# Designs tried in a protein design chat: VH-VL binders against o81304. Part 3

Target 1, 187 residues: o81304
Amino acid sequence: CSIFANPAQRAKRKLLELISEEDRGLRTQKDPKKRDEIVNAIESMTVIGRSSITTDDSLSATWRLLWTTEKEQLFIIEKAGLFGTTAGDVLQVIDVNKRILNNVITFPPDGVFFVRSDIDIASPQRVNFRFNSAVLRGKNWELPLPPFGKGWFENVYMDGEIRVAKDIRGDYLIVDRAPYNWTESFV

## First folded at step 14 (VH-VL)

Design q2
Fold by ESMFold2, fold request of step 17:
Structure q2 (fold): chain C 187 residues (1-187), chain A 122 residues (1-122), chain B 107 residues (1-107)
Amino acid sequence: as target 1 above (187 residues)
Amino acid sequence: QVQLQESGPGLVKPSQTLSLTCTVSGYTFTDHYIHWVRQAPGQGLEWMGWINPSGGYTNYNQKFKDRLTISKDTSKNQVVLTMTNMDPVDTATYYCARDSGDYWFYYGMDVWGHGTLVTVSS
Amino acid sequence: DIVMTQTPLSLPVTPGEPASISCRASQSVDDYLAWYQQKPGQAPRLLIYDASNRATGIPPRFSGSGYGTDFTLTINNIESEDAAYYFCQQYNNWPYTFGEGTKVEIK
C-alpha cells in the first residue's frame, strides 16, 4: 500500500484486495458484510470512471473473471464436478469490431460452456447484447442449449489492467485482461 | 401454483415506520427477483424497488432511497418492505410482484400479490 | 427518469371492435417495454413484454408493437371483460416507470 498513491490508485488497490480471496465470488455469496464492502468499493470505482469512454477498441480483449455476483456463472463454477474437473478460467471474450461477445467457462482439459452473443454499443459505457447460442461440451459429448435473451451491461471503470461492470440485472463483474487470447475455431 | 401474499398494518400514523411482508409459495424463492410497486388511490403505478433473493442485493427508486429498505428471510420465503417516516402522501395500495426472469432472461413482472392498502393518517 | 406518455387517457369501445393504445417514451427504451392490464379492485396483469411478446396465458387478441420511443398495444375483437386500465412500463433504465394509464370502457 502507498500513502502517496493518487485517490484512483488507492480505490483500485482496495477493490482488488477485497476480492482477492473470494473464490471469484463463491465465498462472497456466504458473507453479506464482505459483499457490502465490495459493492461500496465498486461505487468508488464508478465515480472515478464517470464520463470515460469504455466501449472503444480497448474493450476488445480476452477478459478473465476475478469476481462476480452472477448466480448462474457461480452455480456452473461450483458444480464443475459434473465434468470430472474443476472450473478453469472464466472468460468474457469481446471483439468490438466484429460485434461479438463470447462467455466461456473452461473445464480443463476438454470441457467448455460457451455462449455466443451479438453486441451493440449503446453509449460511452453501455453495451447491449443478445444471446445467439450456447453449448455445454464435455470430454466425449456435446449438448446445445438455446438461451434466448438480451440485456445490457455498463463498464463503469476500465483501464489497461481491469474492467468493472454492472448489468441490467444489477449483477457486478470484475475482470482482468488475460495474458493470452482465447479463440473458438467455429463461432 | 405460484402465489404472493402481502401482509402488514392497514393504518399507520405520520412519521411512523411501515413494515410489509411478502410471502411467496409455489416456486423456488431464490429464482426470481421480487419488486415492490405502489398505487395511490385513483392514481397510477409507482415502482419502488427490487431485491434479488439469491444474493440479497437491492435496487431502489432514488425517490425513496433514504426511507426504504427491502430485505429477505429465506427460511420463511419472505421479502420485507420497511419504509420510515411515513407521510399521508404515502397512502397507497402496496403490491409485491415476481420478476419473471430466470438467469439471463427477463419477461416482466408476471405474478402479483393481491395488494394491501396502507392508510397514513393521524 | 424516463417519462412514459399514453394516449388516449380514456377509450370507449364497442365489443367486437379493435382498439389501440399508444405509449411514447421520453428517450429510447429499445424494446424493453411491457404492457399491463388492471381491472377495478385487482392487481395488474402482465400482457406483453419486450414490446411484442405475449405473456403466458394471454389471449391472441392482444398484441404489441414498437421499438425505441413509440409503442402500441392493440386489442382485436374487444370483449366485455377487457374493460380495464392499461399501462405501459419501461424497464430499460432504473427507476422503472409506468405510463399514466388508459381507461378502456365498454359503450
Scores: ipSAE 0.293, ipTM 0.751, lowest interface PAE 4.8, mean pLDDT 87
Fold by OpenDDE, look of step 14:
Formats: C-alpha cells, structure tokens, sequence
Structure q2 (fold): chain C 187 residues (1-187), chain A 122 residues (1-122), chain B 107 residues (1-107)
C-alpha cells in the first residue's frame, strides 16, 4: 500500500522530487524545461491549497529555503564565493502574532545577512511586508543597511512540513520548516 | 491625543442585531489594527476579533464567527461591529481597542474606548 | 483555546507593601503576555506587554515576569490609586484570551 494515496501528498512528493537536485534554484536558472516542470507542480499545489488558510498561527516558524526563482537571493547564494564565503541555510523567520518577518542568509560559521520586516495579514493567504532594515554581520563586525521596499507574498500551500508561496514579483518560493529556530543575535 | 469611542444602542431585544461604531481620532487611522473586546457585568474580558489597518481582513473568535462582522470605513475613521441574533447572555460592556503596533508589531491593546453597555432584554 | 488562570482572585494589600498576582496559561504562550489594570467604571489600561515590558507612562513600581506558562505581575509600594482589577492576556494564539481578573483592594 502506498503511503501517498492522498492527492495532496502525491503532488507534494512530486514537487519535492523535482526540486531536490536544483540547489535551491541555482541549477533551474539554466534549465527552462525543468523550471516549467516545477512551476506546473507548484500550480498543482496551488489548486490543492486554494481554500486553505495559510496565514494563521501555523505560519509562525523558521522556514528554510528549498527552492526559489527569486534572483536576488540566488545571486547572493551563487556569488558568495567571491567574498571568500559560502552560503548556508537561507531562512525566512515569521512571527504572525508579533507581525515580523526576517529574511536570513547565513554564511557559516559567523556570517549572516538578514533583513527585518514588518508584516500584515492581508487575506487568508496573503502577507504584506515592509522592509525596515538590513544587516550584514561577521564575527566581530556589523554593517547596517537602510530599508529597501515593501511587497507581498501569498502562501498557496502550507502544511506541517512545507510552504509554497508566490510573491509580488512573480517569483516562487518553496520552504520547509527548519529543524531549528533562528533568532537574531546581537554583537 | 489618541481616542476611541464606542457608540450604539444601549438596549437590544433578543434575536435582534447589534451594531456598534468605534470612532477613532488622534492618529493615522490606517496604521493600527482595531480589536473588539466585551465584558459581561462583573465578569472578565472576552476577545471578539480584530480588523487589520486596511480593513481588508478580519480575524474572529470562533465563538462569534457565525454572528459577528467587523468592518472599517476609512473615510469616517470608523470601525463597525455587527452581531446578529443577540441573546441576554450577550449583555456586556463592549470595547474597541487599538492594537499597540504601528501597523506591524503587537504589544498589547494600548488605547481603549470608554466602552458602551449593551443590554439584551425583552 | 488557551485558558488563563489568575491567583488570587482577591488581594487585600496594605499601602506601602508589595502585591503579586500570578497568571498561569494552560499551554505555553512564550512571552506573548500582557497585563491590564481596570479601575471601576473605566476601560482597561495596558500595564505590561511581552511579559516584562512596561507600557508607556506606567510607573516603575509595576513589573512583570515569567515565560511559558507562569507569569507574575508585581506592584511594589502599593498606593491607594492602585486599587483595581488586574487582568492577564495571552496573544500567542487566536483567540486571544484573558484571565479572570484579580481584585486588588487597599486595606
């Protein structure tokens, strides 16, 4: 008996299989065919999650990047080597009750780039956000950067394991619940 | 000075619909969530729901979900509570309260209206 | 729903002495906990947010502590004006819920 008898689980599995070797989306940038396949799978997930609420308390978590089409994040991940480092986990930390969102790119062991945001629940699936500040940190230094905009994303599917989102820019985001909680540390 | 003021009927008959208005002043109306909280005589506080700054999204206590509607009129700086099928058990002082967050962060309800007593009786 | 339980429900206090009110949550609410003061015939007033932060304009004699399920509001050097009901409120989960309230009376 298949443990994936549920259509949602089958679709989810297919999506995860498609993105498993795509290096968070880096490889997909060079493979339009693969991108289309992944996008189609995302659309299937969108249909599955159409009537679900994806902006309640269950959205509060440390989300880890599995795959994205967002160019800025992919650029940072890809070019980290130019600065003598390598990108670790890319995270999106959300607290719905406090209405905060932090986007985090780690550079192990001590480096981190994160953007602080405020969020507003706009609908059962949409989250509006506003960037407040960005910070680049090393082991013993910190470089603050000014805010650089606002936008929204829609969680088109979410369960106890993953979240699939579309944003204002037309980009896609697939994340899972990280096995740890990320919190901002101060130097 | 930030002020919230509830207004509406002090008496409602059973099965009728309650409509209360919260008029807000002293700050940018579209910057804060607005909550409704009620308190039965001699009892504690009960959270009913909130409406977001834009008025496009609401969150209700499931206890009231089928009867409660919260709406926002930005042009009037007003939030309206509508609750159907009122019962004597719904007799309470009804408060609107501002979310302390400036659209974003929640640090409690920092500004309350004076409250308006609503009695449900035949 | 998260149930908030306050103890005691009535607290007589002598002026100049401290008062402590406990609030227990049925499950963890982290630090998403607020305290309110309500005087007779008035609306509640925010005292503490995030378990231990005083709201704007609140005197230093008011303090909050706790995390998870157990919280305490402490009023040092009680004054006659502190006679009121005090409520805790969690905002970790919807619906937000309040404690039963504690009546602080001045002897």
Amino acid sequence: as target 1 above (187 residues)
Amino acid sequence: QVQLQESGPGLVKPSQTLSLTCTVSGYTFTDHYIHWVRQAPGQGLEWMGWINPSGGYTNYNQKFKDRLTISKDTSKNQVVLTMTNMDPVDTATYYCARDSGDYWFYYGMDVWGHGTLVTVSS
Amino acid sequence: DIVMTQTPLSLPVTPGEPASISCRASQSVDDYLAWYQQKPGQAPRLLIYDASNRATGIPPRFSGSGYGTDFTLTINNIESEDAAYYFCQQYNNWPYTFGEGTKVEIK
Scores: ipSAE 0.037, ipTM 0.661, lowest interface PAE 6.0, mean pLDDT 91
Fold by OpenDDE, fold request of step 17:
Structure q2 (fold): chain C 187 residues (1-187), chain A 122 residues (1-122), chain B 107 residues (1-107)
Amino acid sequence: as target 1 above (187 residues)
Amino acid sequence: QVQLQESGPGLVKPSQTLSLTCTVSGYTFTDHYIHWVRQAPGQGLEWMGWINPSGGYTNYNQKFKDRLTISKDTSKNQVVLTMTNMDPVDTATYYCARDSGDYWFYYGMDVWGHGTLVTVSS
Amino acid sequence: DIVMTQTPLSLPVTPGEPASISCRASQSVDDYLAWYQQKPGQAPRLLIYDASNRATGIPPRFSGSGYGTDFTLTINNIESEDAAYYFCQQYNNWPYTFGEGTKVEIK
């Protein structure tokens, strides 16, 4: 009767347990041993997810950050207080059909930083992206920032609940499906 | 027994639109990706595109991006290929094939239709 | 697009002997590589997936090996019924692409 009876479900459960108290990756930055343990669990998920298609319409969603090693995102989350705000949900909004990826950092109630990107599906698991623009927005103001960079990420595991990814910079990302849909007008 | 069968016109005039139907039986229709692959006479195989199990997502070879549409009719267990502006160079045997993987996994194309020859000629 | 190059394009084989077909990818496809058999007037049949796994119902005399860019299909103890075209296919990148095909003939 256990929903974690098969290896994939057990591995997933273990991974989620490992990251549950890591504050989206902030604590892991100071704990190399824990990082390595999580990375090993991700590698196990990679094996499990091998030969799976993780770039079809099921990839289209608002994904919420659970854990990452990406320094830029973690820096923003950690230092938001210095600017009199607090980081809320960190999101990836993907529309495969429209070939769009938006990376979003919310600052409730009215603040948001988001980066617009175009994407190309490179393989059953790989997505190439190119940044187009970035915007920092408050309640009554908006500051456009210049676009920067391109790269790729591979979804090494994905199901109805979570997605595990590796990117071109060697960073790891674990996200779940957010309980809401974010749009550019959503703040 | 899992079976796929292509059907449609064997002859198409240049500039006309080709419509082929792949009828599927022997398994749950919504469990697998369906591919279209063609083969010109005496030539190799060319992947054209696929449609996912739900029918909500398609992916096309860029070569056919502007001419090719793949859709599903779940009520009839059919996948339909539509290709516009046909040319004699498009003369080929057209196959539909089931992905060997389930909804999430891809392991190649394990079941093929018999193929249907489409000749484009005036 | 990833180009798949097969060698040789024609392979005459004596019954009972092994046959080997090479498939080279223009870039790494990891182990996302399949082999198909196609007999005259028939649709292709899946032989190998993930470079080395036999598909259901495929006899043990068929085997695949390789990783990255270089792959090999081996048919041990070739039989008359094995006369066919053989194709490799990568599914690491879109669009998926096939090799030119190798014609295996029985001497």
Scores: ipSAE 0.018, ipTM 0.601, lowest interface PAE 7.3, mean pLDDT 90
Fold by ESMFold2, fold request of step 17:
Structure q2 (fold): chain C 187 residues (1-187), chain A 122 residues (1-122), chain B 107 residues (1-107)
Amino acid sequence: as target 1 above (187 residues)
Amino acid sequence: QVQLQESGPGLVKPSQTLSLTCTVSGYTFTDHYIHWVRQAPGQGLEWMGWINPSGGYTNYNQKFKDRLTISKDTSKNQVVLTMTNMDPVDTATYYCARDSGDYWFYYGMDVWGHGTLVTVSS
Amino acid sequence: DIVMTQTPLSLPVTPGEPASISCRASQSVDDYLAWYQQKPGQAPRLLIYDASNRATGIPPRFSGSGYGTDFTLTINNIESEDAAYYFCQQYNNWPYTFGEGTKVEIK
C-alpha cells in the first residue's frame, strides 16, 4: 500500500492539473506563464519516460486530445462555430502493426476532418509519418484533399492512460485513451 | 515584399549583454518561425535557435541555453535575441531568418535579413 | 549534435561544366537536408530543401539528391555567378547544424 504517490505519479498529476482548464490549449496560447509551467511539466515527464519503449503495440489505440500547442488544430477547434457546431473529440487513431495513423477532428453531429498517414517506427520513442490523404466530410457530402507533408514525433512518455509527445516542429501533444474505437466509415 | 532586418549595437564589451532586434514586414508575423543564425568572420554558419511567434514557444541550441533568450513583440512585428555574458569568441555576423515551413514541416529558411556584425572587444 | 562534413572544401570549376558537392551526416537525417548558397557579403540563399526539392525561384541547373547520411548538390552548366560558398544543413535533429561549406570558384 502506498500512502503517497511516487515521484512519477506526482509529476503526471501536476501535468494533468496544469492542462485541465486550458480548453485543449486555446487558453494557453494567450498565457505565457501557463505555457512555461506546462512545458516544464512536460520536460519532467520526458525525464521519467527516458529509456522506455513507447512504440510497441500499446501505442495502438484511439487517442483523444487533452492539450496541444499545434496552432492548426487549435485554429480549427476555435473556429468550429463558423460551421454551426463545436469541435468534438480530436483524435489520433494509431495501429502500429498496420503502420497507419489517422488524425481526426470531429464536428458533431455528422462532420469530420481526417488525415490518413503512413507511419514507421524510427526508434524506441520516435515515429515517422507521411500524410497520404485528407477528407472533410459532412452529412451528405465529402471533399477529398491532396496529401501533404511528413515529419516525426517522439512519445516521450506513455502509460496505460496518457501519452505525451513532441514533434519535429517543437509542438507538444498530450492525449488519453478514448473509451471507444474510431473507424473510418461511410454512413 | 517580405523583409527581415536586424538592428542593434555593432560593438559590445566582454561580459555585457547583447540585444538584437529582428523586424519583419510583408507577411503575417505569426505565420512563420524566426531563426537566429550567426557566422564568425571567415567561418561557417551556426544555428542558435528559433521562436514560434504564434504562442512564443522557443527551441535553443543547447550550446547557448544558459545565455540565450529569444522573445517576441507581436505588436511591433519583432523578434528579440538577448545573449548574456558576451565574449570575444561571440564576434560574428548575426542573421535572423524566416522559416518557410507550415503546420507539419520545414522547407528551409527562405528569407534572411542582411545580417548585423557584432564585435565583442574591450 | 549531428556533424555535417562537406567535400571538397574548395572546388575550382570551369564554366559550362557540371560540379558536385558532397555532404555526409554523422548519423541519418533521412531527407531533412537543405542546401544554401552564400556570396561574399551576403546572407545565405536557400537552394534545395528535403534533399531534392528546389526552392522557389532557383534555376533548374541546381539539383540535390541523397537520403540518410550521404547527399549531393549538383550544379549543371556552371555559370560565373555560381561562384560562392555552398552549405548543407540538416534539420532532422536539434540543434540544426551546417556543413563547413564548399568554396566554388572559377578556374
Scores: ipSAE 0.546, ipTM 0.827, lowest interface PAE 2.4, mean pLDDT 89

Design q2
Fold by OpenDDE, fold request of step 17:
Formats: sequence, structure tokens, C-alpha cells
Structure q2 (fold): chain C 187 residues (1-187), chain A 122 residues (1-122), chain B 107 residues (1-107)
Amino acid sequence: as target 1 above (187 residues)
Amino acid sequence: QVQLQESGPGLVKPSQTLSLTCTVSGYTFTDHYIHWVRQAPGQGLEWMGWINPSGGYTNYNQKFKDRLTISKDTSKNQVVLTMTNMDPVDTATYYCARDSGDYWFYYGMDVWGHGTLVTVSS
Amino acid sequence: DIVMTQTPLSLPVTPGEPASISCRASQSVDDYLAWYQQKPGQAPRLLIYDASNRATGIPPRFSGSGYGTDFTLTINNIESEDAAYYFCQQYNNWPYTFGEGTKVEIK
């Protein structure tokens, strides 16, 4: 029997195929048709995961960006070259038990931009967050930035490999479980 | 000073429903998670579940999921535990405890109620 | 569920001597480990969090160490007031689970 026999696996496969060559969402900014197709696939995943709990221990992980519509992240990724660097992995590091969320943009080998947040489990699928600090860090320097604000995202689908989320601004996020664990380093 | 206090019946009959109230004072009620933990006489501690600061979400130990409900009354600064179909094996001291840390961070349970003994007997 | 195993279950100690209690997890809990003290007729009191950090107001004679599956609570220069039960607790996975407890008695 095919491993894609059930609707969930088929939908997941389709979604992953759609985003595989979209460069984390940069390409879809210039392709509305493709964007809409991906969004429709996400909506299908939403229906599949409607009754699931996606805010328990399984949410704790280093999540790696596969695709997003979030403009701020995409802007940073796209414009990294202006500063003589390139963006590496974009991560969300979540610890449900400690109620921490770190948003991370790496600039290999030594650069990193990360935002520290507190999180509150608001429902079986919704996570509230509040920014508390942000840092741009190089090899031997650190620049603190003043983040402010709060929001929420809903994990509409999650399994052992990927997570699909919608946020308060109407953006979409698809991430997978990174093959490594990211931890904050201190100067 | 941060204080938690459990209250409710000290005696329940088998098959009856237990209702306990945790009254909280000394801090902003909506800033912390509240846990319920019980301890049978002469035994260890057993985590039952928690409720988030807003009261909109709960997490239960699967052992109690079908019998246990935790809720908040923000107007009274109270958390309520309800457990159905009580059995003599449920005889224990029941504690409510505050989740530690600033805002939503967790560093253990830093403030406990005094506990209330609940005996299940005919 | 993660099983937390404490050793020993009973520990007689002479005043002034150190006491060590071990806590072993059935699987890794990273450093998401807390220690509590419970005196007779009282609620537990938080001693250590994140395996090695002392809670507010806890004397320096209390220390915690370990990571993964093996953890140790050490009480240096034991005092009569330290007679109590001590519990470890993991908060890495649902449900949170506690050790059996160790009774520290003063000789």
C-alpha cells in the first residue's frame, strides 16, 4: 500500500511539492497564482487538522522555515546581500514548558538576528506571544534592538515533520523540524 | 505576599463529584498558570493539570482527563477543580500551586497552597 | 510517562555532613528538572529549578547538578531544619512527574 493512501498524507505531500522551489516564499511574492495555490493547499491542511491539539509538548522544537508570506522575514532574507551577507536558516525555537519563543534569522557563519518572546497557550491550537527583546549579533559584537508588541499564531496542522500556521496578520507559515537544535549563545 | 489557599469538602462519598477552590492573592491573577497536584497519604506527588493565565485553556494529565475539569473565576481570583466519580483511591491532599517565573516563564512551582485533605469514604 | 527514580529513599545524616540525593529519569529531560523540600504537614517548597538554579531565598548550601537522565541534589553542611522529604520533578514532558521522595533524617 502507498504511504500516501490517507487524505492527510496526500495533502501534505501536495503542499510540500508546491513550496519546494519557492525559496521560502521569496518567489511567490512575484507569483500570485502560485501563492494562491499554496494558500489553498494550506486551507486543506487546516480542515484536516481542525480537531487536533497542536500546542502540547510536540510543539517544542527548533522549527525551520520552509515557506512564509510574512513580509518582514522575507525582506530580511532578500536584502541580506546589502550588508555583505546571506541569510541562512530561519528558525522558530519553541519551548512550551518554559513558554519561550525565539525567532531567529541566521547569517552564517557568525551572524544572527533573534527576537525573544514569551508565549501563552491560548487554546488547543492558538499561541499568544509577546516580544521582550531583540538582538543583532556578529562575531565579536552585539546590537540590541527594541522590539515591542504582541500577537498570536494558530497551528492549523502539525505532525512529526512539519507545522502549518496562520497568524494574527493573516500570514502563513510552513516549517519543518530542523535537523539540529538551536540555542542562544552569549558573548 | 503571594498566597494560595485551597478550600472545599474534606469528605466525599464514592461516585460523588469533588469540587475544590483555589483562592489566589498577592499578585495579578491573570499573570500565572495554576497547577493542581495531589498527594496520597504517605505517597509522592502527582500532577493533575494546569490552567493558563487567561483561563481559556487547560492541560490535564491523561489519567484524569475524563473526570477532571479546571476553570477560572477571574472576578473572584479563584481556580476551581472538579473531579467526578470519586473513589477511595482518590483520597489525598490536594494542592494548587503557582507557576514560577516572570510573566509566562516556567521555573517550577514556586508558591503552593497549604493543601486540603480530601477523604473518599462511604 | 517519564518515570523519576530517587535514591536513596531514606537518608540519615549527621549534622554538619553533606547529603546527596540522586534522581534518575527514564528518558532525557534535558535540564528541565526541579527539586522540592517538603516538611511534615507542609506544602512542598521549591529549592532548585532548571537542574542547578537555586530558587529565591534558598540557602547556598543547597545545590543541584545534572543533565539528561541523572541529577543530584546536594545539601552541604546539613542542619537540623533540613529534615524533610525531597522530591525531584521533571517538566520536560506531559504529564509532569515527580520522584518517590527521599526522607532526610537527622541523626
Scores: ipSAE 0.013, ipTM 0.610, lowest interface PAE 8.4, mean pLDDT 90
Fold by OpenDDE, fold request of step 17:
Structure q2 (fold): chain C 187 residues (1-187), chain A 122 residues (1-122), chain B 107 residues (1-107)
Amino acid sequence: as target 1 above (187 residues)
Amino acid sequence: QVQLQESGPGLVKPSQTLSLTCTVSGYTFTDHYIHWVRQAPGQGLEWMGWINPSGGYTNYNQKFKDRLTISKDTSKNQVVLTMTNMDPVDTATYYCARDSGDYWFYYGMDVWGHGTLVTVSS
Amino acid sequence: DIVMTQTPLSLPVTPGEPASISCRASQSVDDYLAWYQQKPGQAPRLLIYDASNRATGIPPRFSGSGYGTDFTLTINNIESEDAAYYFCQQYNNWPYTFGEGTKVEIK
């Protein structure tokens, strides 16, 4: 049978096509029509995944940003030139068993901004998180930042390849499983 | 100091469109989400929706999704609410409020406008 | 939508005494709960966020407690200036929803 015979796979393919040239969401900020189209596709994925568990051990992974509406992340990506380079991979590193979440923005070759968080599994789809600390690192320097805030996100769809999430601020996140495992010591 | 101020017509006829403006001052306009909340006379508060700092994304209460539009004019430091097909049941004081949250976090609405009363009547 | 139910809706209090307002959610909102004060003719003012944290500038006589579905706002040593409506608000789910409000009156 064709891999596209599954409605979920068709919807996923459509979503990935829509976001493929949106530069992780930067272009979408200036294109409300495209945003709405993507959001509609996400809502379709939400329906498909409404009865699935997306907070089990399969959530533990290094997730790589494909597309988001989150303004702060997009701002950092857009202004990456201030750090001497363009933004590299933007990651979420989740360990369900250890109950940790690290949000990471890389600035190749040596720059990285990461935020450490504790997480709680709130439901089959919701993860609560609390910010613990943040660090901006260069090749041979480190700037720690004080902790602030908390929130939640819901994984409305997740499979062996991608995860689609909505968060407390009404933003959307689409990530795939990165081809590598990021650790705090990763450069 | 941070200030928000609503402005617009105090009277709207049924089936007409309401347009309200929230003028913001005292901070970088593009740093915060802006909420709209309304309160019918003698009633509780009702969240209507918000717009993100850049103005490129909105989140609406499904109750108003078909009638409500929120937009930003960054050059004027203004957020505009537009709601079509007004009905007497929409009579309320309308507030704009600043989101206190930073970078994915929400701590409530920490600064509110004074509110503007909108009466829908023939 | 999550329904927020406040009790009582009216609360007469003698100056110097404590006041307690309950807020119950139709489903768990964890600690994603805020309290607001609204005086007549004024906009709401944020009092408490995350169920138990006082907002900046809020007097210590205001405190919040609770987790999940049951929350309480306590005002110790009520003052005349505390006459107002008080609202709870959840931000655990879209749309964000408010309680009906409790009118605190000074005897």
Scores: ipSAE 0.021, ipTM 0.606, lowest interface PAE 6.9, mean pLDDT 89
Fold by ESMFold2, fold request of step 17:
Parts: sequence; C-alpha cells; structure tokens
Structure q2 (fold): chain C 187 residues (1-187), chain A 122 residues (1-122), chain B 107 residues (1-107)
Amino acid sequence: as target 1 above (187 residues)
Amino acid sequence: QVQLQESGPGLVKPSQTLSLTCTVSGYTFTDHYIHWVRQAPGQGLEWMGWINPSGGYTNYNQKFKDRLTISKDTSKNQVVLTMTNMDPVDTATYYCARDSGDYWFYYGMDVWGHGTLVTVSS
Amino acid sequence: DIVMTQTPLSLPVTPGEPASISCRASQSVDDYLAWYQQKPGQAPRLLIYDASNRATGIPPRFSGSGYGTDFTLTINNIESEDAAYYFCQQYNNWPYTFGEGTKVEIK
C-alpha cells in the first residue's frame, strides 16, 4: 500500500523515513549528507503545503518532537544524563484561542523544563511568539528562570498527524500530535 | 576580546571565483552565527547571508543563491565565503559580522570585522 | 524584499542639540529593527536593536523608538564624534535589508 500513494503521501513518507533513526536530530548534527537529504525533503513538504492555512484551530495541540536542528534543545537532550536523568518527550503545547505556547522538555519520572510564551497569528502560516517565563520543576520543587526572547515560526506543512516548521533563525522543527495532553500541573 | 578578521584577494578578474576567510577569536566559535555583508564604494550595506557554525546550516539572500557558498572550518575558527562568476558590480568591501544571539533570538550584529576591499576588473 | 527608506539623507547638526533620523519600512517589521553607526573607513557599529534597546557600551544619548513601519533614531546632546553615517536594518524577513543611510555632519 505504497505503490498507488499520491505524490503528497510519498513525500511525507520519505520525510518521516529520513528522520526516523536520527535521535530527534542528534545524529543529523554529525552527518551532512543526511542533513541535506532531510532539508530537501522539507522543501518538498513546503511546496505541498503552500497556500494552506496552518494557523487555525487545528494548530492547538500537544505537539511531540520528531526532529529538529535547534542546537539548544539538542544540547539539553544530549546532556540530560549529566544531571542524573534522561530526556523524555520534547513538546510544543499550543492553544491558539488562548494565545499561548509552552515549549517543554520532560525528564521522567517527575522532571520538566518548560518555557511559557505568548503568541499571535501573523499570517496564514506565521506565528509570532515572545517568551515570558521559564520553569525547571522536579517532584516537589520548582525553580523559576528568567527567559528572554522572541521570534516567529512558519508552519510550512500541517495535517492531522504532523507539522513541519521553520523559524526566524532558520531552524527546522518536525512534530507529531502526541496521544496525550500535557499540562503544567504540579505533581 | 572578541575579534573577527577577513582575509583574501583584493583583486579578482571577471568570471573568476572569490574566496574570503573570516577568522574569529575571543569566544566559542559555535555559539554565534556569522553573517556576510558587503558595501559597494560610496553605497549602503547589503546582507549576503549567514551560517550557523554549530550545524553548518546556511541562509542566503536569494540574489546570490546560485553562486554563493558559506562554509566553516571549526578546527581553525574560520568561516569561508565563496562566490563564483564575479562581475565588476560585485566590487565592494566585504565584512563578516557576529550575530549577537542570546536565548534564541537575533538582536543585531554586535561585532564586525575590519572589512576587505575586493575589486573586480579586467 | 522589504525596502527601508531613511529621511533625511544628509543632516547637519550642532553640538549639544538633539537630532533625529527617520526610517520607514515598506511593510511592517514589528520591532525587528536595528540602527548602526558607520564612520568613514570603518565597519558599522551596532547602536540599537529591537527598535529601542541600546546595545552594550552605547551611550545613553542614543535612543530609538517605533513599531511597525515608522522608526526614529534620536541622538541627544550631539557630540563631535557622532559625525558618521547612520543605517537602519530590518530583520523581520529574509533577506535582511538596510536603509540607504543618513550622513550626520557637525556644522
């Protein structure tokens, strides 16, 4: 059930196959050939996604990281073991109606680092964001951190399963819809 | 002390390939993007593109995309600009500049090299 | 490409008095705007980022304001060393683009 898939489904399948063994991007950092293949596949998804609106209510979800080029997230994922833990799911939690976005890195069983942001829809595919606070939390403690920053990202492709984005710094993000909803409730 | 220094030929003939090197010091090479910006004599500034030295990812001004390559050599703390098919209109002072990245945002090019004049003529 | 238009192109100034330079973008750049100073034969120096924030080491007499398409660089208490070219630069969209520059001269 692949020989009769339409061109869009073939392009999506190729992208997902290319990123599947890349450890969310950590292996890609060391493999320029794989990097170029993935970037070319992202450009194919961008062509498929042109003219779509990717900033409507369907953007509201708990999105789970499949692959990224963003070095700060990748550093945290790689070095979690230095702090006695492992990086779990990495999430982007968006609520368009409330105009909020949380970037989340989980450290099972009880650890989490998350950054709260305000968002605005700038165009059919572009979202503006501004970081307003950050938190490092363990089982029964919480440490506020002072984040600064703002920017934009464009969702160049989005469907019921995945979202492909690029941001103001030229970094790429590929996410799927998590099978759960994340909240910042204290444990 | 953070320093950037451009080096390369001052004279290039039409149709030849230009190669300029930006050598950086005084900070961790992979922490900051490097931009290339040029300025024709008596003219304003023109952004050419940047490289993220951490992963080697680049972003080019579309005006130059088919003849511009920006690459890096982490072991030498160097960024290299290569531009093919040079034309007299490319005569300019070429600068490399450090992106002032902090917490995932751009807030200007905070350190510039001294610039190197490249003249393109027969 | 976003076109940045500066006014005036030439600005004679008197030491001790304020001066203002205007920059207009062809479409909104929100506050993703920087100002640079360039003296003859030198590289540009960053003055202001995000429309209104002074870069490290920049004297308080330099200030910026604006949002969207209209921006102003103000130099209070002009000093003789402020004679230079001044450029605005947007970074909301690629390619980044600069204004044509304003030549500030002591006269």
Scores: ipSAE 0.528, ipTM 0.819, lowest interface PAE 2.6, mean pLDDT 89
Fold by ESMFold2, look of step 15:
Structure q2 (fold): chain C 187 residues (1-187), chain A 122 residues (1-122), chain B 107 residues (1-107)
Amino acid sequence: as target 1 above (187 residues)
Amino acid sequence: QVQLQESGPGLVKPSQTLSLTCTVSGYTFTDHYIHWVRQAPGQGLEWMGWINPSGGYTNYNQKFKDRLTISKDTSKNQVVLTMTNMDPVDTATYYCARDSGDYWFYYGMDVWGHGTLVTVSS
Amino acid sequence: DIVMTQTPLSLPVTPGEPASISCRASQSVDDYLAWYQQKPGQAPRLLIYDASNRATGIPPRFSGSGYGTDFTLTINNIESEDAAYYFCQQYNNWPYTFGEGTKVEIK
């Protein structure tokens, strides 16, 4: 953000328009021309954001999914109906000071799947993470699942509204700040 | 048994376009990224890029991005490498290799094709 | 690009003895490092991933260690079949890059 409209604001508007009807990425998986357009728009945001610090306390938030390339999340969103529900908000909940990150998929009214991670700040744009546990939870029950894996993501752009990230596998994530704070307390 | 097999021309003239096909079998095609790696005669290995077959997303070594395309044909279990403006320095054995996928994360390339030698010469 | 430097480039070995190959990265790659073996006329074979984890089917005489910029592949109790080229590969940053290779030969 600046005192005058800037290239970041134009690039941001273009990116948000490009992803607005992509069903959080499900439609993009089947459209190579749209995929290329969105990736090019992300590259424009990357150039604008490359010198900023994106790993300070402003990273701490409940982030809500707008668009992703990550196939496992997209599979869960697409197939939620087979489990008697629909996928609600998909979240990345970060607290830098507590060094935690939860990846969350909600299944209204009472369901949630979430993965707990430990994080550390590797650089002004890179966050390392390690999965430590996962939980599938319903109204009156929960099922612990084994953790797996580690990696990193880099925030290639972040402002007061949105964050654009790219991870070790080349997957992209575009999120906005949710108007609520998610916690793993009882549903 | 998991198998990868490269196929394509062994000889290409300078400035022409190379097209190599990697055919996979023995596993679900969309479960694993496919890498392309080349090795010039008597030289080491050079990573060219990968494709995620489930969405067609690619990542290229910047050295090649202006002339390299990696694509897929899910119905044939194939990944295709296309490289324009071939030059004698591109003479190498080209391998496709399966990503050792544990869900989303890279843990090495666990299955390789036999490789195909491509010579770029008049 | 992260440059991977291997030493030595050639390593004569005696069967039954241990051998070590060094790999140094031009910047930290944490533990995102793999080792491969390549025999003449064959494709590479994955030995080690994440610096120290043996791939499926790799005998325990192969071990890896290191973190950051300095890594070692150790082959204990060298066997004649271990004569090959050995390559390290980093995957912390794109492009992925390989070391120049170390030729292990039976003396």
Scores: ipSAE 0.542, ipTM 0.824, lowest interface PAE 2.6, mean pLDDT 88

